# VHH binders against q9vxt7: the designs that were tried, part 22

Target 1, 187 residues: q9vxt7
Amino acid sequence: MPRPVLLIHGGAGDISDSRIAGKFAGIKQALRSAWGLLSPDNGSGGGSALDAVEAAVRSMELDENFNAGYGSCLNTSGQVELEASLMEGRDLRAGCITLLRDVMHPITVARRLMEKQRHTFLGGAAAQELALATGSERLQPGALVTEGARLTLKEFEDQVAQGKDPFFARTELTDDKPVPKTDPSGE
Below, E stands for the ipSAE of ESMFold2; O stands for the ipSAE of OpenDDE; V2 stands for 0.75 times the mean of E and O plus 0.25 times the DockQ between their complexes.

## First folded at step 16 (VHH; framework vhh_7mjh_2)

Design j01 (at its last look DockQ between E and O 0.01; V2 from the best seeds 0.00; counts 0 for: pae E 19.8 > 2, placed apart)
Fold by ESMFold2, look of step 16:
Structure j01 (fold): chain B 187 residues (1-187), chain A 128 residues (1-128)
Amino acid sequence: as target 1 above (187 residues)
Amino acid sequence: EVQLVESGGGLVQPGGSLRLSCAASGFTFSDYAMSWVRQAPGKGLEWIGVIYWGGSTYYNPSLKSLVTISRDNSKNTLYLQMNSLRAEDTATYYCAKYTIEVTRSGSKTEIKYTFDYWGQGTTVTVSS
């Protein structure tokens, strides 16, 4: 008999030691939000698994400890651009959303695309129209931007100005605090 | 050896209430999230809810008005309180222990929950 399993992967990139506890707490909260929806699929096309996955990702989209939704990385204009995708295994349906803005839960828009529309992939204005037409609230501009994300963009901009390779810039927040320098040589 | 023993099932009329118990042994009960699952005759498994070691609970939304999960860590006992029972709640009820595996590889952290152990079940019949 199938035994339900929920696996959450916290994403790629380096995580500072001081951020590990916050990331773990965020994964636990995502699991708590999702586990109540998980049940064996009894003939309704994986609906409970989809519900659980959506709930877990919605929890992470609200959590500034993850690069998803609130507090995610900023584009070069200082704005949050949103992506999400979702696939179900029964019929191999998928929905992919990109270049979405000012919507709290892009994963829910991706699900709406997968379930209600002919297209598998939407971006930009079309994705924005779908989100609003299917019930997503439009947030005020900047509502998804955090101070940590602004600092990360500033670090990226500083590295580019110094001629460093921008593709290796850190994409997650750090909470490492610099220790005061001591110059014992005086030189 | 992990053992989970459900009890408290029986015949109840629609609208009635029933409290199920699950006695746990063979592991440190207070370290684990615990769950209730049910299976109606001829149907698949239906998850009811989970309770974490600190008492936080999460429920199947379709059942949340019907059920309350609690635990007594000093007695190694998990409880399921069911109210306003309906004929469709007729099922065998199981308690289950999650196994948690945390794998860390480079910058990736993976958490896996599975139902590794559950009891023999207790039968609840709701009949008018």
Scores: ipSAE 0.000, ipTM 0.104, lowest interface PAE 19.8, mean pLDDT 73
Fold by OpenDDE, look of step 16:
Structure j01 (fold): chain B 187 residues (1-187), chain A 128 residues (1-128)
Amino acid sequence: as target 1 above (187 residues)
Amino acid sequence: EVQLVESGGGLVQPGGSLRLSCAASGFTFSDYAMSWVRQAPGKGLEWIGVIYWGGSTYYNPSLKSLVTISRDNSKNTLYLQMNSLRAEDTATYYCAKYTIEVTRSGSKTEIKYTFDYWGQGTTVTVSS
């Protein structure tokens, strides 16, 4: 059996230098989480590619260095609206969730939709119902909101207040802290 | 149930000031931008300004110099201060939940003010 390959992308935004280190660390953690399921040498091996991908995304959803779960970008009402999508290439299955709220792992909900439903796309109240009915915990309102996300929204609001075009507003804060642009560990 | 209750209206002399309050309940107040709007007798609705979730404000340019909007999230209360009132400022003043709709046509972006909940209003009459 060929050796599995894991590829992770941490976002395409304009990332400030100060955030590079955290994102590298987060990507590594996600890779480790996924690889642990795939590698027969780690004792927990035997997981599927789907398991590994879900594990990686779950890791990222918990990491505020990303904006996929905890620390998500806020809507104009200061709320987190979560999205996730999952696809399996072998059988061409897919599950998509949108407008999900107060759930830690949208990717898991997307997987549940893919595996248990005949729908490929579910949003809003229906997505919420699926999440809760299938075992997701409902978090306290605002639990996924970070200070960084609030500040980002504030910048957006300030931009609007100034009459600027908000369409191109940043989705992440920028800091001018000098940090290496490459992983110092060489990994 | 969302409730917005305005207070502080009354009779004011020209040159005077108004200070209105809006008590909010039924939703997480701190999560929403809030707006003041007014309607003068026989006139259409006029937007006064907005205070955003983050505390930033944006005012109607025609009223900006005379208007201050503030909020106390700990009290779920929105405030409106207007100075140097004129007869033209006679109106019913409403507190409203505010949101922004952004539409794009090509390279052009348009911003629209929208409101989903309103109070009953408080009336201010400016007269000598």
Scores: ipSAE 0.015, ipTM 0.236, lowest interface PAE 9.2, mean pLDDT 86
ESMFold2 (binder alone), look of step 16: mean pLDDT 78; pTM 0.749

Design j02 (at its last look DockQ between E and O 0.01; V2 from the best seeds 0.00; counts 0 for: pae E 16.9 > 2, placed apart)
Fold by ESMFold2, look of step 16:
Structure j02 (fold): chain B 187 residues (1-187), chain A 128 residues (1-128)
Amino acid sequence: as target 1 above (187 residues)
Amino acid sequence: EVQLVESGGGLVQPGGSLRLSCAASGFTFSDYAMSWVRQAPGKGLEWIGVIYWGGSTYYNPSLKSLVTISRDNSKNTLYLQMNSLRAEDTATYYCAKYTIEVTRSGSKTEYKYTFDYWGQGTTVTVSS
């Protein structure tokens, strides 16, 4: 019987040593959430590789240690913009989503796009309409924003204002959260 | 408000079949794994199985020959097909929303896979 293999890469870029443990824990959790779908011990004999990949990515989308979903980098307006893509090897189908907002699991929207087979790539308002039309919940604005992501944006802005090249700077999530800075409904 | 409503229970003869339904509302059904759980009189909760977003299923090994879980994401409905029922299958059957609990403790991030919402249950009685 062919042995399943699952490989997870947590992203590129510089990370501090203090962040490495969180990344490792997050990768291990994504592996655990997906591996059970492939395990022969699960009583049904297995699951699809597509289900496993989606589960792994959904785990990372909930993990603020990754630049995916919850806690993702912010745009200049302080908002999370979401991207995800998915491809399967049997029929070479793919789904790609960009510029999506306020949806917890953009990878699931990408899968829905792939399964509808009308388009391979959607972004912006079209992606938003697909997400809602296929049953994704629109989260309250700001629900995916974390204090860590806000601090990262502020460090970037501070270094640009000082004339530095911030792309070599690293950021770190704090172990002690500050008091929430603003009312999510405020401006 | 998350709401799960089971139906389709009742009295059935040994060897018979039943199909239970769970109508879901108040959340994005297609984003979540869903499970069935049962509780026989005088026993604890027994996990039946889970169905993921794409339709893949995993079952309690003790029950896998008796049950089939399916879902219709367009109707927000979860199903449990039970066949060859026996007296020991008499129980209250619940559907449950599977979710991931994320906790952060210092530099650690932990994930716990839990069933955080349950229906009221539907009772199946298998009696000759």
Scores: ipSAE 0.000, ipTM 0.157, lowest interface PAE 16.9, mean pLDDT 73
Fold by OpenDDE, look of step 16:
Structure j02 (fold): chain B 187 residues (1-187), chain A 128 residues (1-128)
Amino acid sequence: as target 1 above (187 residues)
Amino acid sequence: EVQLVESGGGLVQPGGSLRLSCAASGFTFSDYAMSWVRQAPGKGLEWIGVIYWGGSTYYNPSLKSLVTISRDNSKNTLYLQMNSLRAEDTATYYCAKYTIEVTRSGSKTEYKYTFDYWGQGTTVTVSS
């Protein structure tokens, strides 16, 4: 059996230099989480591609260096509305979740939809019901909101207040702190 | 149940000021932008301004110089300060939960103010 390949992308937004290091670290952590399941080199390997992908995304959902899960971009009301999608290539199955709230791992809910439901796409109350009914914990309101996300929203609001078109507003904060543009570790 | 209760209205002399409060309950106040709207006798509704979740404000350009909207999330309270009042400022003042609808047509973006909950209003009369 050929060696598995993992590919992770951390977003295509306008990323400031100061955030590069954190994103590199987060990507590496996600890779490690996923690879631990797939690696034939250790006795703990044997997970599926889906397991690995879910693990990687779950890792990223916990990392505020990414604007999903914890640290998600906020809506105009300052609330986190979560989205996740998962696709399996062998049978071309898919699960999609939107407008999910106060759940740590939307990707897991998306997988549950893909595997257990007849629907491909659920949103809002239906997604929430699925999440909770299938074992997700209901977090405290605002639990997924970070200070960074709040500040980003504030910037958005300020642009609106100034009469600017906020459609192209940044989804991440900028910082002027100089950091390397590449991973110093060489990994 | 969502409740918005305005207070602070009354009779004010020309040149005076009003300070209104809106007590919010039944929802997570800090999660929503809030707005003040007023209706003068025989007139339509006039939007005064909005204060967003993060505390930023946007005012009706016609009233901007005279209006300050603020909020205290710890008290679930919205405030309106207006100075240099004139007879034309006589109205019932309402606080409302605010949201903005965005419509795109090509490269053009339009914004529409909308409200889902309103208070009962508090009346301010400006008269000598």
Scores: ipSAE 0.000, ipTM 0.216, lowest interface PAE 12.3, mean pLDDT 85
ESMFold2 (binder alone), look of step 16: mean pLDDT 79; pTM 0.752

Design j03 (at its last look DockQ between E and O 0.03; V2 from the best seeds 0.00; counts 0 for: pae E 16.2 > 2, placed apart)
Fold by ESMFold2, look of step 16:
Structure j03 (fold): chain B 187 residues (1-187), chain A 128 residues (1-128)
Amino acid sequence: as target 1 above (187 residues)
Amino acid sequence: EVQLVESGGGLVQPGGSLRLSCAASGFTFSEYAMSWVRQAPGKGLEWIGVIYWGGSTYYNPSLKSLVTISRDNSKNTLYLQMNSLRAEDTATYYCAKYTIEVTRSGSKTEYKYTFDYWGQGTTVTVSS
C-alpha cells in the first residue's frame, strides 16, 4: 500500500496572536482524530481516505477555534449558516452543502449527498431535508453559537451603525487592521 | 431508546476463533464511531478498539494482532473477529457507542465525548 499522507489547512484569513495556539492545538486534534484511519495498520487507502478527511473536518466542526460548525461566524441575523464539501479522488464524486442550520456535522451531510449520487449541490431546505431524513440530529437553536462569535457580530454592527461598514473600515485600515472573516473554508 | 445487543459468545478451545456480533437500534448507527470493550473476571474494563462510520479502525496495540472490528451499516451491526484465542481472552465482551454531550450554561456550549451506551455483554470462555 502507498504511504498515507494527511494535510490539514485551517482556513484563510489573518490569525491574531491570541488564536495561534488554539488553532495549532485544534489542527493537532483533527490530525489525531483522523490519522489512525490512514495508518498502514488500518486501511486499504480508498474508503479510509474519505473516513480520515471526514473525521478531521468533524473534529474542526466541534472546535470553536475554526470557522466551521461550532463557533462559526454569524450571519446578520445572529445565526450560524453551515456549508461543507467533500470529493472522492478515485472517481471524482463530490457532495456540496450550503445554508444548513442546526446540524452538528455538515461534512457528514456532504458525504451522504455524494454517496446518494442524485445531485452534487444542495442548499437551504433541500439540504436540511437531506440531513434530517438521513439521520442527522436537529440541535436546539443556538447550540453552535459562541460568545466570541456574538461579540464579533456586535462589533461589526457597531461599526456599521457608526458609518464604518466593512468596505469603509477596510479603506481606513489599509495600514494594519484585518478584515472580518468569511464563512468556513469547508475543512 | 438506544439498544445494543451482543451475541456470539461461548466456549472456545485455545487457538480457536470466534466472531461476535452487536445489533444496534434506536440511533443512526451509520453516523457513530463504535467500540468493543472487554472485562475479564475480576478485572477492569479493557478497550479493544474503535471503528469509524466509514469502516476504518484503530486498535489497542496490545490486542491488535488478535482482533478485527468490522461493521455493516445496512444491518446496523458491529462485529468483532477474534483469532488465536488464549485463556487470558476469557471475558465478557461489550459493544459501546460514543455520544457527544452538549451542555449549555449561560453563554457557554460545552462538548464532551463519552461512552454512554453499553450492551449487556456476551461471554467468551477460552478453555480446554
Scores: ipSAE 0.000, ipTM 0.165, lowest interface PAE 16.2, mean pLDDT 73
Fold by OpenDDE, look of step 16:
Structure j03 (fold): chain B 187 residues (1-187), chain A 128 residues (1-128)
Amino acid sequence: as target 1 above (187 residues)
Amino acid sequence: EVQLVESGGGLVQPGGSLRLSCAASGFTFSEYAMSWVRQAPGKGLEWIGVIYWGGSTYYNPSLKSLVTISRDNSKNTLYLQMNSLRAEDTATYYCAKYTIEVTRSGSKTEYKYTFDYWGQGTTVTVSS
């Protein structure tokens, strides 16, 4: 059996140095989560490539360092609108979710769409309905909003107010936190 | 077997500088954040700073000395440069290997750095 290749990317943006450690740790955790399902070296892997990818993304959705899922970037109304997409190459399947709210693990919803639905793309109310109907828990409003995301939105608003180009606004906070005395993770 | 071996300690005059090295072996050096910590006589451990995988550094803001941490991954070596030394900088300096503990609580992920390996230390004495 050929050895699988697992690649993960933690996103692109103007990332401050203080956040690098957390992102790296998060990426490693995601990789561990995924690789544990594949486990080609010890034969204990019982998961598919889809399982592994979903696991990786689920891990990242719980980690505010990736501003997807918990800690997602906010819309102009200060709300989290979740997106996720999943593609499967063998059978050329895909599922895409957009404008999903107050649900943990949009990637799982995307997979459900891919596997169980006729459509490949759902958004808003339809995505919400799919999520809840297929077992996702509805979180309390604002549950996915972090202070970091709020501050990022504020920075964006300030930038716009100053007449600066909003197309290049930061999606992550800069190094505005004091250096910790003992925990240099910045988190 | 993981090994960290510090070197470069000794007697330094006030206002002088120290340059310490830490030779690492037994693990993939480039894949770990490394730290310097010190312990002054009769005092607890004090974190000096950390250098991450990509070379980013953070230093203890409480230190008044000029601190520079660097690394050469090709040599598996960690470096500490401290300038303008004072008597209070007298301590045993340790190289420490970081490990990251990740804890998930609900939807929140928390990261904690801890040291899983230490060197034997190298002593720096600042005295006239």
Scores: ipSAE 0.000, ipTM 0.226, lowest interface PAE 10.7, mean pLDDT 84
ESMFold2 (binder alone), look of step 16: mean pLDDT 79; pTM 0.752

Design j04 (at its last look DockQ between E and O 0.01; V2 from the best seeds 0.00; counts 0 for: pae E 14.7 > 2, placed apart)
Fold by OpenDDE, look of step 16:
Structure j04 (fold): chain B 187 residues (1-187), chain A 128 residues (1-128)
Amino acid sequence: as target 1 above (187 residues)
Amino acid sequence: EVQLVESGGGLVQPGGSLRLSCAASGFTFSDYAMSWVRQAPGKGLEWIGVIYWSGSTYYNPSLKSLVTISRDNSKNTLYLQMNSLRAEDTATYYCAKYTIEVTRSGSKTEYKYTFDYWGQGTTVTVSS
């Protein structure tokens, strides 16, 4: 079998220099998580492409460097509203969820929706019901909120308070600490 | 059931101050921005200000200098402080769950204040 190819993208926002190192580390971790399922070299392989993709995204959902899942951007009420989508190319199936709350790994919920093959898109209460009914744990309210996310929201609110248009507000915090823009490890 | 109960209204002398409270129940108070609105006799509703989840505030520019909105999430309580009261400040004061609607038309952005739940109101009368 041909060697599989795994490609991960960590976002295209205005990323400050101080955040680069964390994002690199997070991407590497996601790649390792996914590759472990695909790699024929270690004998531990055997996962599907979907398994690998889900694993990679689950890794990223745990990492606040990607402001999805844990550390998600907050709505104007200070709440995390989770979104995820998954698609497989062989049979052109897809699953999408939106407005999911207090659940770890919305990508898994999206996969479950895709596998049901009844709906392509589910949101809000319906998504919540699916998540819980299919085995997701309901987290404590606010469990996915990070300090970084709170501060980002505060900046947004401050811009509104000043009468500025916050439409183009940052979705990530900035730090002026100088850090390398490249991964010095070369991996 | 969502409940908002205002208190602290009454008669105030001109130049005096009001301090109102709003007790919230039936929802996770800390998850929502809250607003104060007032209605003077025979007039429409006037928005006073909002306090966001983070504690940041945004006030009506016409009232900003005299108004402080605060909240205590541990007590599920919203507060309004207003100083240097005038006869024109006579009104029923309401607390409300706040949300903002954003509408874009080309390069222009418009903001609308909306409320899904209201209290019964507390009346403040400013009179000598």
Scores: ipSAE 0.000, ipTM 0.198, lowest interface PAE 13.5, mean pLDDT 85
Fold by ESMFold2, look of step 16:
Structure j04 (fold): chain B 187 residues (1-187), chain A 128 residues (1-128)
Amino acid sequence: as target 1 above (187 residues)
Amino acid sequence: EVQLVESGGGLVQPGGSLRLSCAASGFTFSDYAMSWVRQAPGKGLEWIGVIYWSGSTYYNPSLKSLVTISRDNSKNTLYLQMNSLRAEDTATYYCAKYTIEVTRSGSKTEYKYTFDYWGQGTTVTVSS
């Protein structure tokens, strides 16, 4: 039976030197979260690779170091809009979710879409209804917004107000310092 | 409030089978990994296994042949099937909710998987 392999890659784009340690730690944590789920199951065929991928992405969705879930970049209205996609290799089924709001784990919604096999791509109100109908918690508005994401949006707004080209706005702050913050949720 | 209620325990003959249930409420059951743990009288806790939100399981290797964990996310219920029971399997059986404890410091997060809630337990006695 083949040995399992798990590879995790962060988002494409610049990573400042000051951010490397946090992103590396986050990738390691996602690997740890997923690795125990990989096993060759005799006869089942029941989704162990999918489980590992979902677990790794759920770890990153909780991690404000990644532009996924908690701490995602904000739209110009200061809101988190969520995207996730998932594909399996056996039958090349896929689930793609966009414009989802106020759910902790959009990757799990993408998996639910893939498994229903009705559509490959779903967004907005339809994605929201699928998430809630299949058991996702509706979070309080703003629960996924972080101070880092607000500061990034403010910097973008300031650059636009100065007449600078907004296409060069940063997605994450450089040279950040730890900022103590109470976590109001029971996550 | 989070609540986990085990049921289905009782007296069973050696070699018999038993199915335990755990009714969950107060949280989004389908988002969390769940575990069974047991404690024989006068002994420490023994981890039985975990089931993830997808239904995938991982077991204590010493118990793998004895037990099957399953879940029904639509009923918020966790199950433990036990077969070929022996006197050594006499214990109180608990279901437990995994959580991720998240520590945030600036742009970093760290995760720790732990049990944050336990049920009251259901007692299984294997005796002839």
Scores: ipSAE 0.000, ipTM 0.170, lowest interface PAE 14.7, mean pLDDT 74
ESMFold2 (binder alone), look of step 16: mean pLDDT 78; pTM 0.747

Design j05 (at its last look DockQ between E and O 0.01; V2 from the best seeds 0.00; counts 0 for: pae E 17.6 > 2, placed apart)
Fold by ESMFold2, look of step 16:
Structure j05 (fold): chain B 187 residues (1-187), chain A 124 residues (1-124)
Amino acid sequence: as target 1 above (187 residues)
Amino acid sequence: EVQLVESGGGLVQPGGSLRLSCAASGFTFSDYAMSWVRQAPGKGLEWIGVIYWGGSTYYNPSLKSLVTISRDNSKNTLYLQMNSLRAEDTATYYCAKYTIEVSGSTYKYTFDYWGQGTTVTVSS
């Protein structure tokens, strides 16, 4: 039988030359966190692929080099709003969440939605209620905000103030911006 | 505060079986991979295996046929089933929480909390 394969894409958009190493290291770490879950020796089939995908995305959600979870882009109020989706190929089940806040791993909430099979897509208060009811803890406000993300929002605001179209303004931190040391607390 | 409390250890005859339990609190158990590790008297730590939040498991190849790890996310409990025990399985058994530590752009995977352990003695 064919051996399992895992492919990870780190996101759309331009990546500065200095950021390539961090994104590459983050992708490699996500692969490492998930690779063993695809082994035939783990004792599961289709669920192994879901476990591997979830593990890889959870690794990226903790990695401030990616626009997911910790250190992701801020809305114009300076807050992290979370989205994630998951689909399995066997039965084409899916779970999609949006406008979730203060939860470390939105991909796990999306999986919980898929597994409950009540709805495919939830957002806002309904997604928040699902996260809490299925065991996610609410993080302290600001725990997912990094100084890098704050600097990126400031640069976006400066570009808009200079007349650039907000839709196409840069939304990722560039190498020419200092990035302070950070932790998940944000404060 | 994260707490991990192992139980179920004790004296067992060779060839016997035991199921160890680890009660977890202070974190969202269903979000984390969990592991068992043991330490025989006078020896170093030996990793037994890991179970992920969805139930997938990986074992130390030398122990793979002797142990089964399971979890009950509704009870925040991790289990280790051990069969056909031998004297060399005498050890203190610990459960451990798997986590990711951030250092700049580098992530490392580690066991950040350990229980106090439960002792299994296999003897006549």
Scores: ipSAE 0.000, ipTM 0.149, lowest interface PAE 17.6, mean pLDDT 75
Fold by OpenDDE, look of step 16:
Structure j05 (fold): chain B 187 residues (1-187), chain A 124 residues (1-124)
Amino acid sequence: as target 1 above (187 residues)
Amino acid sequence: EVQLVESGGGLVQPGGSLRLSCAASGFTFSDYAMSWVRQAPGKGLEWIGVIYWGGSTYYNPSLKSLVTISRDNSKNTLYLQMNSLRAEDTATYYCAKYTIEVSGSTYKYTFDYWGQGTTVTVSS
């Protein structure tokens, strides 16, 4: 079998230099999580491409550096509304979740939707029902909200208060700390 | 059920101040921006200002210098302070649950819940 290729992208926001290291580390962790399932070289693998992709995204959903789960951007009500989508190329399957709340891994819910093959896209209450009915834990309200996300929302609010165009508000904070752009681990 | 109850209205002399309160219930108060609006007799609704989730405020430019909106999330209470009142400030004052809607390429204000209002009369 040909060697699998795993590609991970950590977002395209306005990322400060001080945040690069954390994001890079997070990407590596996601890669390790996914590759560990595939493990074409060490014989310990057994996961599918879907398993690997889900694992990678789950890792990123836990990492505040990616604002894709824990630490997600907040809506104007200070709430996390989660989105995730998964596609499988062999059989052209897809699952998409939107407006999911208080669930740690929306990607898993998206996969569950894809595998059910009844709908491609669910949102809000329907997504919530699917999540809980299929084994996702309901988190405490606000469990996915981080201080960084709150501050980002505050900046947005301040921008609006100043009469500035809110469409160009930042989706994540920038740090003023000068840090190396490279991961010193060398991995 | 969402409830907004304004209080603090009454008769005020010209040059005086008003301090209104709005008690909110039936929803997570801290999750929402709140606004004050008013309606003078025979006039249309006038937006006074908004206080956002994080405490930032934005005021009607015509009233900005005289208005302070604040909130206490621990008490689910919204406040309006307005100074140097004139006869033109006679109105029924309402607190409203605020939300932002997109209109074209701009944001606009809208409200989904209102209180019953409290009346302020400015007269000598």
Scores: ipSAE 0.007, ipTM 0.236, lowest interface PAE 9.2, mean pLDDT 85
ESMFold2 (binder alone), look of step 16: mean pLDDT 80; pTM 0.774

